# Ledger of designs, part 7: VHH binders against NADH-ubiquinone oxidoreductase 40 kDa subunit, mitochondrial (nuo40)

Target 1, 349 residues: NADH-ubiquinone oxidoreductase 40 kDa subunit, mitochondrial (nuo40), of Neurospora crassa (p25284)
Amino acid sequence: ISDVTITRTGKPIIRNQGGRSSLGGHTATVFGATGQLGRYIVNRLARQGCTVVIPFRDEYNKRHLKVTGDLGKVVMIEFDLRNTQSIEESVRHSDVVYNLIGRDYPTKNFSFEDVHIEGAERIAEAVAKYDVDRFIHVSSYNADPNSECEFFATKARGEQVVRSIFPETTIVRPAPMFGFEDRLLHKLASVKNILTSNGMQEKYNPVHVIDVGQALEQMLWDDNTASETFELYGPKTYTTAEISEMVDREIYKRRRHVNVPKKILKPIAGVLNKALWWPIMSADEIEREFHDQVIDPEAKTFKDLGIEPADIANFTYHYLQSYRSNAYYDLPPATEKERREDREYIHML

## First folded at step 25 (VHH)

Design x2 (from w3 with D101Y Y108T)
Fold by OpenDDE, look of step 25:
Structure x2 (fold): chain B 349 residues (1-349), chain A 122 residues (1-122)
Amino acid sequence: as target 1 above (349 residues)
Amino acid sequence: EVQLVESGGGLVQPGGSLRLSCAASGFTFSSYDMAWYRQAPGKGRELVAGIYSRGDTSYADSVKGRFTISRDNAKNTLYLQMNSLRPEDTAVYYCARGYEYYETGHSTFDYWGQGTLVTVSS
């Protein structure tokens, strides 16, 4: 038995009645599917019985897209963010498009502008051209067109551009995300020496990538999220120092912290970023250390979606256990709360 | 199917020149970064030169000023012009397709050719 649902724009979606797959019916394109956040949203959508179109460039990334359960259809399409035609091909059959593409630092190949503005613009144009019902654009915390950080500035400009093209765009501003493939916990845990300029004093509300993924999924099913801006942040404010301390405790290692003045490190980072094939650091990353998270009070939040975001403190063991030495690998989680949760999880298995 | 086929390898005297070619097929060549790697006997594979989709280039220090990587997108071909060859340049040279993640800026290489042998000997 199939049910027909009409989208906000009046397009019919056929839903099959049955198991988990019966809730689907959408065809979703996920730009950035191969990234940290993309993996989760793809998995969620697929489990809901959606057809998920994955624009990709790398065959190896396909291996990481493990979808379990009653899965919808996954379609992979080669694309180039600079190629309008390839973008159009990726969205032409979709009724929902996610743009998760973003980067933390520029390279010789791609500037922030290339990715956050021009790339986003092309995607938005495609969305508009093919009359896609929903467009969900993932931006960033502290998005500000006047920011001294090029990252925040370009993210904000990207927001402006996509809204100008497709006013119904849902904008999502996640806080720094943590998870298996984050640049927060793993960045800290993977190094012996931590190089900073702000003494790790920057404050933010880390958000669980899974919670963000859930939010993105819910947005698909809630038409009221169209044209809305969401700030997705965790329940507690941390300094990088506090998080670093949690990392040290969890992995049973003490990392060396080296703080170099901004006036020195930023130029060095700038040179290194331009000179090296492999990015290590960028001047903009150094600059970002001096910016605390600022939440737009007018933006919607997890509360508006009925989601309770998880505290990063409860996930340090889960994400960092692999960084432990053999001697400490089998020890319990560092926090009591996580120990309890772990026990519950084991019991559920 | 992605294919990379190297050619142009051979025996050359020290100080000589060779031009390697890599014919690419099965993907939009112009959209990808490309690189040359080499593996000398008893040594690991090392990056020799890279070229971005936008045309910017990078070289190992050992070959700077001597080697030039280039690409012809219309012909789906990658080139490596090797000048002033030295015995230490003796290796199997591999063409590789590169990909930069939009999300992270990290680069990876996912496809390799079979390689072409370059021998520099008097």
Scores: ipSAE 0.395, ipTM 0.735, lowest interface PAE 1.2, mean pLDDT 88
Fold by ESMFold2, fold request of step 26:
Structure x2 (fold): chain B 349 residues (1-349), chain A 122 residues (1-122)
Amino acid sequence: as target 1 above (349 residues)
Amino acid sequence: EVQLVESGGGLVQPGGSLRLSCAASGFTFSSYDMAWYRQAPGKGRELVAGIYSRGDTSYADSVKGRFTISRDNAKNTLYLQMNSLRPEDTAVYYCARGYEYYETGHSTFDYWGQGTLVTVSS
């Protein structure tokens, strides 16, 4: 049995009954679907029966995106971030558009402004042109147009631009995300030498990528999320040092930490960004180490969506066991091992 | 279907010159970074030269001043001008297309040609 839902713009949509088909009749476009977060939202929407449009640059890279769909389908369409017509074709039949595109460092082809402001602007203009019902734009924690960090400043300006074009935009600001192939746990585990400028003292509330994906899906169901800003973060504040110690304990290795003054490391990172054929870092990345996460108490959170966010400390075994040596591969999770030893002590009494 | 077809390889004496071409089809050539790699017998592939979609170039230290990478976006063709060739330049030369992820700025090579042999020998 199906039912008719009227969107906030008056458009009728037919929804299917049942959990896996409950989003049937919706068409969603997901920009940035090949990224860490994109995999989760695409898979959730497809499993719910939604038609998911994935703009992609090339046929080869769409083969890396695996989707388990039920009644929904995945539609690939070629686009270019600088080509307005290709963006318009990506969204013209969609009820909701997710913009997940962003980057940690500039390249010679794309600056922060090119991606976070101009790219977001083109997407928002296409959304407005075709009167798409919902636009969900993923920004970042610490978005602040006055930030010393170009990353945070351009994310904030992107928010302003998309809202000026489409006032009902839902803004999502995730904290640093952990999960499969993340830029947090795996970044720390994959290096022999941890090079920093702030002694790993910056503080933030890491968030599970799966919880963010769940939140993005729920926003489609709830029209009251239109025009709102959500800050999505985990339950506990950690320093990078605390997370690094958890990583060291989980992989049974101690990584060497080398702290270099900002006045030395930042110029070096800037030079390397310009000199390397394909850069992997930037001066802005070094500056970001000196900025704690600032939580906006007025923003909506996971609580407003009925989601209980996961603690990174409970997931270190799950995501990091592959970094262990063979001698430690079969050991239980550090937290589970501790619980087992405590239980055995009680039985000895 | 993306295709990269190299040509212009051959036998040349030390100190000589060759110009390699890579004909590209099946994609918007001007939107992608392009590179030349080479592989000597029994060795891994190594980067020789690259050219960004916006035109900037980069070279391996071993070829700086001797090799010039260029592109003709109207003809969808990548070039490598190789001057002052040395015996150590002997290799199969591959054309590669760079792909930059919008989500991260990370880049990789997603398509490769079949290669063209360059032999520098007396």
Scores: ipSAE 0.058, ipTM 0.568, lowest interface PAE 6.6, mean pLDDT 82

Design x4 (from w3 with S107T)
Fold by OpenDDE, look of step 25:
Structure x4 (fold): chain B 349 residues (1-349), chain A 122 residues (1-122)
Amino acid sequence: as target 1 above (349 residues)
Amino acid sequence: EVQLVESGGGLVQPGGSLRLSCAASGFTFSSYDMAWYRQAPGKGRELVAGIYSRGDTSYADSVKGRFTISRDNAKNTLYLQMNSLRPEDTAVYYCARGYEDYETGHTYFDYWGQGTLVTVSS
């Protein structure tokens, strides 16, 4: 027995009654599917029986897309963010599009503008062109067109552009995310020396990537999220210092912290970013250290989705155990709470 | 099908010059980063030079000032001009296609040629 549901745009979606895999009926394109957040949303969508279109740049990234369970159909399409045709091909059959593409630093190939504005624009245009029902655009915390940080500024401009093209765009502003492949916990844990300019005093509400993924999934099923802006942040405010301490505690190592004045480190970072194939740091990243998270009080939150976001403190063992030396590898989680939850988490995986 | 075919390798005396070419096909050449790698006998493969889709270049320290990577997008060809060659430059040189991850900004390489042997010997 199949139920036909009509999307907001009047497109019929066939939903099969039955198992979890039959409930999806949607065809979803996920730009940025190979990234940290993309992996989670793809898995969730696939488990719901959705057809997931994965635009990809290379074949190797396909290896990281491990989807477990009753999976919907996964379709991989080669694309280029600069190639409109490839983008259109990726969205042509989809009724929902996710844009998760973003980066924390510019490269020699792509500026922030290229990715956050122009890339997003092309995607939005494709969405509009093919009358995609839902467009969910992932931006960033502190998105502000007037920000001194180019990252925040361009993210905000990207928001403006996509909304101008597709007014029903759902904008999602996640806080700094933590998970297995984050640039928060792992960035701290993977180095012996931490180089900063703000003494790790910046404040933010780290958010679990899984929670963000869940939110993105729910947005698909909730038409009321159209045209809405979401601030997705964790339950507690931390300084980078506090998180760093948690990392040290969890991995049983003390990392050296070196603080260099902004006026010195920012220019150095700028040069390094231009000179190296592998970005280590960028001038903009240094600048971002001086910006606390500012939450738009008018934005919707996890609460509006009925999601209770997890505290990063409860996941340090889970994500950082691999950084322990052999001598400490088998020790229990550093926090009692995580010890309790670890028992539950293992059952959820 | 993506194909990379290197050419231009050979025997050269120390201080000599060679120009390697890599003919690319099966993809939009101009949209990808490209690089030269080399593998000397008994050593691992190492990056020699890279060129971004926008034309910016990067070099290993060992070849800076001596090697020049360039590309001709109209001909779908990658080049490596090697000057002032040294015995330590002896290796099989590989052409590689690179792509940039949009989320991380890291450049990865996914396709390789068969390689061309460069021997620098007196």
Scores: ipSAE 0.198, ipTM 0.580, lowest interface PAE 2.2, mean pLDDT 87
Fold by ESMFold2, fold request of step 26:
Structure x4 (fold): chain B 349 residues (1-349), chain A 122 residues (1-122)
Amino acid sequence: as target 1 above (349 residues)
Amino acid sequence: EVQLVESGGGLVQPGGSLRLSCAASGFTFSSYDMAWYRQAPGKGRELVAGIYSRGDTSYADSVKGRFTISRDNAKNTLYLQMNSLRPEDTAVYYCARGYEDYETGHTYFDYWGQGTLVTVSS
């Protein structure tokens, strides 16, 4: 026997409440599923029996999202952020849509506006067209349409656009995230020379990516989250300098810090971003170093979801142990075949 | 099935010209970045020229002013016009499909043609 659940849009969903699946009958689309956060939300939804639609660009990274066993189905659909029909195909049968797409660097193909505003707009329009039950849009901390940082400004304008198209949108503003292969702990551990412009003085509340994934999963079924804005941040404020010291201590190495004045480094980053086929830094990234996280006291947070966020200080060994070695010369040189294969591709970690 | 087929290679004297073509199938051609790479005997693959899905181009310093990359999205075809050829341009030329990761903006090349040989010999 089955129980019938009625969504907020009046759609009946039949769930088989036997076995281990609590989200059977739901279909969720996750834009940005191959990114840092997307891997966690896709895994959570699939393990709960949800059918997960993944709009993809990258043959290599889609192989990392396979879930085995009796769990929910993962469906891959090719898409292009500028192709309205591909976006509509991705969402037309879903009752929940997550938009996790964002970028740290503009390119000649895609500016911040192209991704954060126009891309988000097209997704929201598709959500509205098919009257999808729930739309969860991931923005950023410090989202402010008047920000000096184009990243924060376009994230804020994206919020405005998606909310104007689909007023019931749940907005999520995560703090800088830490976790496996993050752009925080891993970034500080992976290079011998760290270039900065603000002496690592910026302050923020780093948040565990697993906790953000848990919050996003709850927003699928928690109807009280519709139309709300959540700021998701960790329990303690750190400077980047404090985090860097924790990293150095954990990996038994001291990374060299090279601080370059903003008026020198920012123009160089801008020129380098235009000159290279792939960006290694951007002018906006340098400007963001000069902005502390500003917490909106009126926004909802993990407390409103019943989630206790983790402290980054308790996870340094867990995420950084691979940057150690107890054995001298314990890795052999790569074979010539492996080196040739590596030269055919450029990857950033 | 993604397929890239190069043509137009051959033997040419120094100072001559060639036009390479790459016929693409199995994907939405206009949605992807495209590039030409080359590999001289005993050397690694080298980016020669790239063209973004929106039309912007990039060239290796060694070919700037001599080579022109272009695409015809109606015919799903990538071109490389090579002028003022030099003996050091001798290589197998590969057509490559690229995609841009939305989060980072990095371009990765995931499919390659079989290559077409260009020999510049005096």
Scores: ipSAE 0.091, ipTM 0.567, lowest interface PAE 5.8, mean pLDDT 81
Fold by ESMFold2, last read:
Structure x4 (fold): chain B 349 residues (1-349), chain A 122 residues (1-122)
Amino acid sequence: as target 1 above (349 residues)
Amino acid sequence: EVQLVESGGGLVQPGGSLRLSCAASGFTFSSYDMAWYRQAPGKGRELVAGIYSRGDTSYADSVKGRFTISRDNAKNTLYLQMNSLRPEDTAVYYCARGYEDYETGHTYFDYWGQGTLVTVSS
């Protein structure tokens, strides 16, 4: 027997036999589906039988979005963040829309405002125009309209704009995410010299990208998440220095740390960002090193979703083994080695 | 089906001028960045000029002041005006469609024309 769900506009959706664990009959649009987080939410939705609409720019980035099985479908639609009609066509038949689009640095073509505010505005306007049942907007930790960091400021202003257009929006603020080819573990492991301005002392609660994907899937069917703001973060606070030490230990390599005062490095990054055709680093990225994660105590968390987030320390082997030299490639995970050595020490006492 | 068809190549004397065209179809032309690349015999492809969807342009140092890239969004056509041609400009010229990934900011060129030969020789 099938369950029938009625959207807030009265549209019946017939779910297959699985109840809330089944998303059959739902249609979801995922903006930013080709990014780090997007691959996980698209895969989860399709495996649960959802029809997933993917607004795209490039045929080559579709390969990691392929889903096996005969349940949910993936529908690709060309879009342009500056083309209102393309955005509207992407959402017009959808029950839920996810906006995952964001960027870490400005380019000549797209500023932070162009993406985080104006792009989000156009998506929210399309969502409101077609009276889509659920809108889930992914912002960032430290979203603050008064931040010295343009990234955090524009993310916060994007939240405000989206909520002004579609008050029932679910806002999600993930901590720095770790996972496959992330901008955290991979960034630290891929270089011989770690260049910083704040001595790697900034603190945050890294969050597993898979856990964020699970939360986003739940927000499709959990009516209590509408209008709410979620801070999604891992169970333990780390400095970048602590994470860097875990990386060095796991890959059996010691990275050299080069710390350059902000007054020197920030202007250089600004010049490079303007002078080069492609992005390398930005002045805002340097400024962000000086801000610890600040969690909004009024926001909902993984606890409110019944999710227990994973600790980054348990995943360093999984994501970093490929960075080991041949001499060390087959050694056991450093986390297991560390626990085993601790147990042996206690035994010897 | 995305198609890019170059035309306007040929033989020209040093110091001469030539205008290349690229007819585009199968996509929303005004939404994409466009570029001209060239490939001399035995060499890799190199960027000659690019034009953003919003109209801003960029040029390789070797062609600045001599070449002008432009687009006509109403006709879905990309142009390259080539003035003061030199023998080293001899190459097959390719029209390319580009897009900027919103998250990474990298510009990628995913579709290419068949090319049009430009020969600059006495």
Scores: ipSAE 0.283, ipTM 0.659, lowest interface PAE 4.0, mean pLDDT 83
Fold by OpenDDE, fold request of step 26:
Structure x4 (fold): chain B 349 residues (1-349), chain A 122 residues (1-122)
Amino acid sequence: as target 1 above (349 residues)
Amino acid sequence: EVQLVESGGGLVQPGGSLRLSCAASGFTFSSYDMAWYRQAPGKGRELVAGIYSRGDTSYADSVKGRFTISRDNAKNTLYLQMNSLRPEDTAVYYCARGYEDYETGHTYFDYWGQGTLVTVSS
């Protein structure tokens, strides 16, 4: 029994019951597929029998894209965010496009504007040009064109630009994400000395990357999400300090933190960011430490998608167990609870 | 298939000049960062010079002011102009493709040429 769904543009989508690859599934382009969030959405889409087009720049990440499940087709296309033609080639056969591209700091190659605004604009133009049915643009929590943080400001401006080009764009604003290869848990766990300016007092609702991935997937199948803005955040508010404490407890180590006044650290970070080939810190990252998460009450949430977001506290063992030193014979074995949580996580994948 | 082929290496006297070339194929050359590395006998491979896709350049301190990295996107070719060569510059020079990850901002190198030998000797 195949369910036939008609896309917004009138194209028939044949969904086969039982996960069999129906030749009539969605073709989805996922910009940013190689990132933390991209890996999850690609896997989900592929499992649903979708053809997934992956624009890529790096050969190594291409190899690491393990698509779990033989149902979908993955197509990799070389692209440059600055090259309109390459972007068009990436979307020309797709009926859904995801833009997950974002960055946390500027470099000599790419400013925030280059990535969040100009890049997004080119993608949106391509989407419009080829009459793509759905465009889902991932922005950020605290997106505000008037923000003192360039990251938040450029993300917001990117939102405005893409909607001006393609009004049906779904905007997604995730809170800081946790999961594999995140910049939250792993940063706190791996760094011996963390320089901060706000004493880690910034507040936010960390969100599980898997939940965000699920939301993005559901948006594909729900046309009512077109033109909507979603704030995707976790169930509980934390300070970075609280999370740091959780991390320390989990790894049985105490990481050192040094707080440096913003007036001193921000300029230093700015110079370092410009001078060093390898990024360590940016002025904007320092500034962001002084911005608590602000949720738009008019935005849709996980609730609107029927998703219950997971609490970061339930995943610390799963993501951080590798940081535990085996050398300490006196470390308590993993609790049954921890093992259970780990198993549950595997099941959710 | 991505290919990088170095040329221009050879024997040169101290104080001399040499220009290395790297012919790139199998990818959009203009979209990637490029770099020159070198490996001297008994030493590890070290970065000599890098050039971003946007055109900014970076040099090791040991070659700063003497070496110039450049690129011709139309020809898919990377160059290294080496002036005032010293015996310490003797090494196999490698061309490398680099890319900056959009998300992390880190530059990674994923492809290397076979190298070209530069010998500086009196």
Scores: ipSAE 0.297, ipTM 0.664, lowest interface PAE 1.9, mean pLDDT 86

